# Ledger of designs, part 1: VH-VL binders against q8eqq3

All scores and structures are predictions.

Target 1, 246 residues: q8eqq3
Amino acid sequence: MKIHIMIAEDERLAREELMYLLQQENDIILCPSAENGDQLLNLYQEYNPNVIFLDIHMPGINGIEVAKKIRNEFEDKDIIIIFTTAYESYGVQAFEIQATDYLLKPFSEERFKIAMNRIRKTLSTKKVRKPKVDKLVVNLDEKMMVIDPNQIGFAAREGRTVKIHFISNEVIETKMNLKELEEKLSGFPFYRPHRSYLVNMDCIKEITPWFNGAYNLVIKDLAESTIPVSRTAAKGLFDALQGVHH
Structure headers, positions and changes below count from the first letter of each chain, unless a header shows other numbers; Kabat numbers aren't used for antibody chains.
F, E and O stand for the ipSAE by ESMFold2-Fast, ESMFold2 and OpenDDE, each averaged over both directions (binder to target, target to binder). V2 = 0.75 x the mean of E and O + 0.25 x the DockQ between their complexes.
[cut] stands for letters that were removed.

## First folded at step 20 (VH-VL)

Design Z5
Fold by ESMFold2, last read:
Structure Z5 (fold): chain C 246 residues (1-246), chain A 121 residues (1-121), chain B 109 residues (1-109)
Amino acid sequence: as target 1 above (246 residues)
Amino acid sequence: EVQLVESGGGVVQPGRSLRLSCAASGFTFSSYGMHWVRQAPGKGLEWVAVISYDGSDKYYADSVKGRFTISRDNSKNTLYLQMDSLRAEDTAVYYCAKDRYKTSWYGMDVWGQGTLVTVSS
Amino acid sequence: SSELTQDPAVSVALGQTVRITCQGDSLRNYYASWYQQKPGQAPVLVIYGENKRPSGIPDRFSGSSSGNTASLTITGAQAEDEADYYCNSRDSSGFHLWVFGGGTKLTVL
């Protein structure tokens, strides 16, 4: 997805030049900019950027001190820091705080592209964990519908269509089959208890025995819905609920 | 209670001037950027202008540039909009709004209730 | 300057989910914010920074973006959600200029 980039720079011309260079990139989105160290720390905590372009010479806490605080006191070892400076002598200090790169002002397009390449390489070699805000998009006849997967109780195939049942009791039809729906929900705890059903495991309220080693599920706030668990799917369901995987 | 109250709206003829005020209370006025936004009757929102927390930077929509001046008096907690050379298309409800941020303006989180400006002959 | 395009109207049944979209080239590099306006009232910020919700805004409101499109989603729509919704973002021709979308009237049925 997009790389979230924050600029910390008190001089307007320098800040605007960097914004101009950044907006030429297709894969980035700009956070609000900071003009001093305290503002940067507040915005950093609010926006959780992937990258900070950080001027060493900001009012208040200087950029080196801010970087040390992020690394040591906030313990963020994965954030990418690119220092900006008018002075060539800061390279040793940038290395000591594990900065990814530095840019000498005035900024050149060539040097900026090199820094962007390092940013992209660094991000591709690290598994950066951040809060996921994933939505499911479902095509309907005249519109696309954006769904929070946590609101889905279960989905069921009825003839040639699939119905998605929300914990609110709302039901929608989708043109996707259950396999496609399951694939799009791969980051969420959904399970196939039966060939005709897909269930949100976080929404299961009750599991009751049924004939021949099968079971029935009841979904939270959907007490009128009884979802079958086939004999062949039962072990996998219980293993998934108990943290045992195959 | 954080509050913004606009005043100074009224009926004026084209080519004349009008000054709007926005009185702020309940927050540190000098710590935030401020906006003017307008809405013509039956129409959508149109951004007009922004001013930095200390008044040093001012930016305007093309539709008003050269005719309108945004300003602030931090000692009085008041935002102003001086509107010169008014045109019929300037007829709108004018809102003042506080930004969440002092300089990098990404969200107008507090709004006044607006003041109506009508430009008619 | 860049335009932000919104559908002029959408409808949702009470308790159902609706998505309001905003499209524009500037949304490639800049966050969108979303404002709710009820008749005769000032706008209220409901989403900023793509997906952030100000204090006091119900958790049924959420935001997202992809490519040049930002979306406002209302899950479990209530009667009081009936309003006009505006997206707002930067005009890419200037770093300190902003534009609003044309607005979307949401009707709760």
Scores: ipSAE 0.509, ipTM 0.807, lowest interface PAE 2.5, mean pLDDT 84
Fold by OpenDDE, fold request of step 22:
Structure Z5 (fold): chain C 246 residues (1-246), chain A 121 residues (1-121), chain B 109 residues (1-109)
Amino acid sequence: as target 1 above (246 residues)
Amino acid sequence: EVQLVESGGGVVQPGRSLRLSCAASGFTFSSYGMHWVRQAPGKGLEWVAVISYDGSDKYYADSVKGRFTISRDNSKNTLYLQMDSLRAEDTAVYYCAKDRYKTSWYGMDVWGQGTLVTVSS
Amino acid sequence: SSELTQDPAVSVALGQTVRITCQGDSLRNYYASWYQQKPGQAPVLVIYGENKRPSGIPDRFSGSSSGNTASLTITGAQAEDEADYYCNSRDSSGFHLWVFGGGTKLTVL
């Protein structure tokens, strides 16, 4: 599989230089580039890259803030972020956001190669199959609850918390985000149809078309809950339901 | 609905000039890159030129470089192609196409119906 | 300029699966876009960003990539899918330039 890389850079020359360097690599594919933070956020949602080369100094929302939004708002802890900047002073901030690397402009070919190696190493370590979890342990206040994943209909992000909805219509609140929950449930047929939802595919009763290639799911819970499916998630959902492995 | 309508095509002699127009509607014209693509009779698609959303960047295929000029008027929602020193091999249906993004990346997502340019002696 | 190559013609039986492949150096680092063109009509975008479908495009159309190749797959070909298909990408010799493949004529039998 190719590494999907996105560039966020407002300076055209710097962006093109980075593109030139990336084109020398055989295992990468370039996503559309962003010129500012807002554009990056939009493109990120559409393409979901593996790696972002992110300029700290862009018009509007700076690169650090954008990175925080990607990590927290989109719950993407796996995205590899390489910060790019003309200034050395932002190294500490890069560390706080767990950036994989830091590249100074103008770009050194040697430093770029080092960054690429770090990217590849990071991606190789993430492919380690986590052991299948038989039960889900959720922290509730001072107690831990043991949950059968098969009893979960869906999970939803509501505000700052995630609520797990059981087929029985029981609801519990967890401090885990949806991505963490999905990871813990990797041995079960759960899918992310929307940024705010995690659904048990075995609990899908109906799928109905919606606008712009989106869909709605009806869950087999007592409430017959409706879950949105984004356009970008729709194909993957159908593939997963049909047993197609990518 | 996004719509592109080309105009200005016709029959011209070699060495003459022709200006094509593309009227855009149904979207924020100034937010997208635009392309010209042509197709000779019975042949495949050939990319001709691209212009950025604000007109600051222009690029051309080698086959038309130095002879064709792409431009746009965002106040009029119109794309142009000035074709100078026309040759017989420039005979084609000319399409304007909208890029999906401000900068020309992947996917010409909407095309006009095209306008025919015939260069003949 | 870089080149994208396609088979000039392919055939598929009704309801069967067909794959059209595009090859070129550009496809090593850039996504392919795929366009469908029927006789006397303008091209229509069917796949972009490797495997993204515009609104209105049937789900039987899908995209994939490997190495320096990109492929358009039609799973369950319909009669109306008979058309010319063109791949398109940025030019590897100049990433501001664009290049089309030679096109593939798909016949549905």
Scores: ipSAE 0.866, ipTM 0.927, lowest interface PAE 0.4, mean pLDDT 90
Fold by OpenDDE, last read:
Structure Z5 (fold): chain C 246 residues (1-246), chain A 121 residues (1-121), chain B 109 residues (1-109)
Amino acid sequence: as target 1 above (246 residues)
Amino acid sequence: EVQLVESGGGVVQPGRSLRLSCAASGFTFSSYGMHWVRQAPGKGLEWVAVISYDGSDKYYADSVKGRFTISRDNSKNTLYLQMDSLRAEDTAVYYCAKDRYKTSWYGMDVWGQGTLVTVSS
Amino acid sequence: SSELTQDPAVSVALGQTVRITCQGDSLRNYYASWYQQKPGQAPVLVIYGENKRPSGIPDRFSGSSSGNTASLTITGAQAEDEADYYCNSRDSSGFHLWVFGGGTKLTVL
């Protein structure tokens, strides 16, 4: 498995230096880079990297603040943060945010390698979990509802509307179609097992064979809902569940 | 709707120059990197050049380096490709393409329909 | 410049699954993007990043990567999927540069 690494750095030369160092490693893949905190937060949600090389000194929200947001707001305890800075004085702050390492500019190849080893060691001991706290905003009539995607068991098209089924057996109706919903949930483990369904893969309890190459999913909701898997979607589902595409 | 429209293509003799334009609409042009990609008749896609969102960074394929110049005018939402010292092997449909991201180039999510450049004696 | 290699042609029966693979040094560290091109048309982005689909792209399209390879998979091929497919990535010789694969012609039988 490749280590997904994201760089947040407003200085082009520093960013390129990191890219140059990182591309020498065989077990990593580079996510799109950010040049400020807001971009990082957006990209973080989209790509969910394992590691962030984060410059403390960026325009707008500084790297420390961004790190705090990631830790506190997104409750991402698994993300590995490597701070990068030209100043030595931020070591204590890095520790407070539970940064894995601290790299001074200009980057030392030796220090970089040490950081990479720490990253690998950390990943070998920790199960990387997806951040739990990203919220889905869904329009309900004249109101917007903030939904925890992890609480969604599945969504289903019923007639002309889409219903979101929560693991609590609560059901809400949305004006969004399944495609739109899937796009908004791109950072979460959702899959289209059928043209009329979108399922949270983390909520799959069991898969049972059905006739003609189809399958049924049993969801971990209170009702133990059954979701059909079409023949054409079956292989992709298995691959996704096994992380073949990651 | 995001749209890219190439123009400026035509028939040119070897050694001559041609300037291509790409008019962008439907998105904040100044927020995205832009690419030129070409395709010779019956051949595959060939990356030509990229320019950053603010025009500060430009990079070229070796095949066109020193001859082609990529530029942009963000006030006019227009991308350009100045092609000098044209060769027969430069004959291709030229596409402008929008990069998906502002800072990092990780995919060309919108393409124009292309403009044909023919270099022939 | 680095190279991305892919099979020039593959075929798939209607409703079956096909995988198009791209190989190159760049793919060790950079995501591949995949483009579909039908005759007389401009390329269309179908996969980017790690198995990400742009809006409007059917869910039968998926992406994967392993080692120095990236793959586009079509699960349940449709007649309209017959096209040329190109992989693309940053160049390993210079990450500011980009490179396309040679393209794969997909025939749906």
Scores: ipSAE 0.863, ipTM 0.927, lowest interface PAE 0.4, mean pLDDT 90

Design Z5
Fold by OpenDDE, look of step 20:
Structure Z5 (fold): chain C 246 residues (1-246), chain A 121 residues (1-121), chain B 109 residues (1-109)
Amino acid sequence: as target 1 above (246 residues)
Amino acid sequence: EVQLVESGGGVVQPGRSLRLSCAASGFTFSSYGMHWVRQAPGKGLEWVAVISYDGSDKYYADSVKGRFTISRDNSKNTLYLQMDSLRAEDTAVYYCAKDRYKTSWYGMDVWGQGTLVTVSS
Amino acid sequence: SSELTQDPAVSVALGQTVRITCQGDSLRNYYASWYQQKPGQAPVLVIYGENKRPSGIPDRFSGSSSGNTASLTITGAQAEDEADYYCNSRDSSGFHLWVFGGGTKLTVL
């Protein structure tokens, strides 16, 4: 099946650039384009696209607001939203509305291709029941413990030991270092937001901006634990959350 | 009722000029792109030109580019086609057609009855 | 300029189903619109946006697409469906250009 894609972009050149890139893809159909939020809403209702490339900076209602409106009005619809913008500052907002990707203007072909791959991956996974995650075996002192990775909120290096924090607020201490733990959790949705932390991405509740391009993660554990994200890890985190692995 | 009415057709000699008009009624004219489409006698439909809702964008088929000019007066609900340097192959019924949208053109949902243009020596 | 190709003529028996196909590179990425034209009349939009019917168009008309093709299907052809049918799409060589197919004459037997 072809992917039905709609563009919302007030700048003609940017819109045409996207059209040019999209028409190179064999598995997409281009819906009518919108030049503002109101037009997008109308066309969305008429054509019900799978994907929207949405400019944040359109006349009138901005793209973020339009996206929120779409999400609120069509709660049951798995619409994929790709934000387009000339500015990098809207990453957190894009995350808040569960945007699939974020493209900077001017568009690079390479970055566009990455976005398309994310789109395809997202569409393919929606039909697939997430397989039950395999168990993690961790050595604890002289014992081995079988752990459900889905129950892990995060791991943290504390002094000379690594502590695994469960979403239940239970904490266990391991002799493994974070690198070893990360390797064992290969295939699971874990990310290193900081040199001293390993976080389960499925347990991230919120991302909040911090100083100098850093962020804080709020975990969906009982304690609502806060995990630091380094500036260098921030970009990769967003990519990872969107299903892009580098 | 949405209606388009073409006028201005007739018989002209090669090299001459003719201006067609299309009067629109029954809809908000200024909210839609407009097209010209022509049909030679016994032949198929040929797209000629399109103009955006506000007239800011105009595009033409290669066969008429440089000779024809599409324009509109939204205050008069009228679409125009200025045809210069007419050729025998320009002989056709000329239709004006309403696009479904302002600037994103994906169908012509209303057509006029057409006006005949004959270019002959 | 891209082109759209159609069979010049097709026939269908009364009450039967007929499919008219349009082929072109632009149809890989763009919807086709279909127009019905009866002798001495202006064209009428019958299908747009792959399978959308304008108000007043009977539900026996439907649209579909596959690969670089678009199709108009008439399920239960009526005598009044005898006409020329034209496909139309955006030209892939120009974002703002449009192209018509050569047209298909449908005869209802």
Scores: ipSAE 0.867, ipTM 0.929, lowest interface PAE 0.4, mean pLDDT 90
Fold by OpenDDE, last read:
Structure Z5 (fold): chain C 246 residues (1-246), chain A 121 residues (1-121), chain B 109 residues (1-109)
Amino acid sequence: as target 1 above (246 residues)
Amino acid sequence: EVQLVESGGGVVQPGRSLRLSCAASGFTFSSYGMHWVRQAPGKGLEWVAVISYDGSDKYYADSVKGRFTISRDNSKNTLYLQMDSLRAEDTAVYYCAKDRYKTSWYGMDVWGQGTLVTVSS
Amino acid sequence: SSELTQDPAVSVALGQTVRITCQGDSLRNYYASWYQQKPGQAPVLVIYGENKRPSGIPDRFSGSSSGNTASLTITGAQAEDEADYYCNSRDSSGFHLWVFGGGTKLTVL
């Protein structure tokens, strides 16, 4: 089955570039293109594509708003959204509408290929749920503690030790380093947003943009702890939150 | 009702010029791309040219590129085809056709009845 | 320019099903449109967007695609379906160029 792809892009050059790249793929068919949000909505209703490459910065209704409308109007549709943008600061918005990926302009062929692979994987792969362990055994000072991973908000390296912060604001110190802890929590939704932090993604309350492509996380713990997201970790975080596995 | 009416056809000598017109009615002309398609006697359809809804983009078949010019006047709801340096092989019924979409050219949903152009010495 | 190829002629018995196929590189990535042309008349769009029918086109007309091919199927051919049929798509060598197939003459027996 061919993947039906629709492009929404007001810039002719960018649109043509995408068309050129997409024409190199053998398993796709191109729907009519849109130049604005209203056109996209109309064409979407008519063609019901599998995938939309959606420019965030179109005249009128922006791409994010259009995507939200599509999601709201077609709740039962498994539409794949790939945002296209000249700016890096739309990761949070992409997450909000469960976008599969985003491509920066000008388009990199390599990055495009990655996006296509993600599209194919999403369409073909049944989300295999990894078996979750019920409990985590953590080595403490002269004892071991049995912990429910779901109760962990985040872990932080403080000096030479790692502290595990629970959503209850309880804090314990472990002999494990963050890498070891991450490995032990491989069956749970944990991510390394920073070299000094390991965060439970299910405990993220808010994501806010910071300087130079970085972000801050607000945790759902009682203290509403703030955790930095490095620029290099930002994309991976959004991928992980959206169920994209690397 | 959407209607397209071609005019301007006739008999001309090789090397001469001819201008075709297509009068549109029954739809918002300025919202759709327009095409010219021709058909030689007893032959198949041949795409000739397309123009965007606002006239900003124009594309031509290789067979007419450099000789034909597609244009439009949205204030008059009229499509044009300026044909220069006409050749015998340009002899055909010329159809104007409405594109189905505004900016995405994906099919010609309405056609005129055509106008005959004959190029002969 | 890319090419679309189709059989020059096919026949179908009244009430039977016939399939007209178009082949070309463009059809790998673009939908085909199909046009019906009767003698002395202008072409009429009968199928677009792979399997979409314009208003007024009977439901016995349908479209399909596979690989680098597109097909027009008439299920239960009627006498009035006797005509020339042309496939059309964008040209793979140029985004904004279009190409027609050579046409298929359908005879209803």
Scores: ipSAE 0.863, ipTM 0.924, lowest interface PAE 0.4, mean pLDDT 90
Fold by ESMFold2, last read:
Structure Z5 (fold): chain C 246 residues (1-246), chain A 121 residues (1-121), chain B 109 residues (1-109)
Amino acid sequence: as target 1 above (246 residues)
Amino acid sequence: EVQLVESGGGVVQPGRSLRLSCAASGFTFSSYGMHWVRQAPGKGLEWVAVISYDGSDKYYADSVKGRFTISRDNSKNTLYLQMDSLRAEDTAVYYCAKDRYKTSWYGMDVWGQGTLVTVSS
Amino acid sequence: SSELTQDPAVSVALGQTVRITCQGDSLRNYYASWYQQKPGQAPVLVIYGENKRPSGIPDRFSGSSSGNTASLTITGAQAEDEADYYCNSRDSSGFHLWVFGGGTKLTVL
């Protein structure tokens, strides 16, 4: 996974200082750089970077105005903006536009490392807050089925394939593995109680103890469906049901 | 119709000079970076030089630095390569190429057909 | 300057898929571009910005990267795809310098 970073800076030496710092990082890739606000907006639309290092004072549209345009007119809430400037007086304006960080020129390695840590932290937070999925699409025998995730009771790996069990008692087979299915169901309350199972926590009816600290789950409206909870997964399940969050 | 046409190639002896020209048409020449790329007979491509849209920034491969000078005349839509102190290893087809971008160059999207330079005694 | 390494030659049967690779330190932080050159012709840009295809390039051409390796993939190779292919990127030892790989001759059988 690489972080796509764009620099918007009209002064060559300042741009090169930042490029030097960035190319020491092993998890970033540099987009083409912009030297003014209009060029930045064009390149932004072409490359869709994760991060912009944005000089407040550039020819044409200044950096604050560009940031507002991206946030409001293009409605990009996820873009990370790191303002750069030779002047300390812009801190309040950076806060108003919800910039992630603010770097004073000339750039120090110490402040740059702090900014990179904030970038990585922010991207990790946004990735775990994936957009809520409304529907799940699954391939079935060369057709696609559109599924409401709320109607899924659980999924189980049975031999080489994964079977999705609906609360209606219907069952379908998918070629997706449980990890892929869990990823596509991000935003819904699914949990892995066992390596071979993925359960909808909103559909759990009963939890009963089993040998050696394990448990069994019973799913609403599914006759005789008993789902194992491994010893190592039990704490996480109870934490999720009680609203505890890491 | 976007076109780049190189000229000025020929046979010269080592130590002599030669100037290549590249005439551009069909696009706004002053909006793009320009490159020279060469290809020795039977060999691969070798990047030679690049110049920014306004001529303010110029960069050269180590193999030609100090001997070659890239320049442009935006009023004539023409790119130049002045080649001084020519060596046998400079023998190649020389291409001019338009970059997609003004300054942060990431792709040569239009090429000329090249002009042959032969340096031999 | 930094090197970009390509295999000198690869073959593909008509209609099959082939991958041409390019390795170099600069590809860690910089996009690759790919050029096709047929005998007696100037190079043609087929991929830029890692995976972007210029207008007029068939959709059977695609690009990707991982770590310090960039790849050009041709799915459903055609006889007209027989050519030399060059990767190109920044030189990691300096800004604003460019380097080509040594080229890969693709033969369509």
Scores: ipSAE 0.578, ipTM 0.828, lowest interface PAE 2.0, mean pLDDT 85

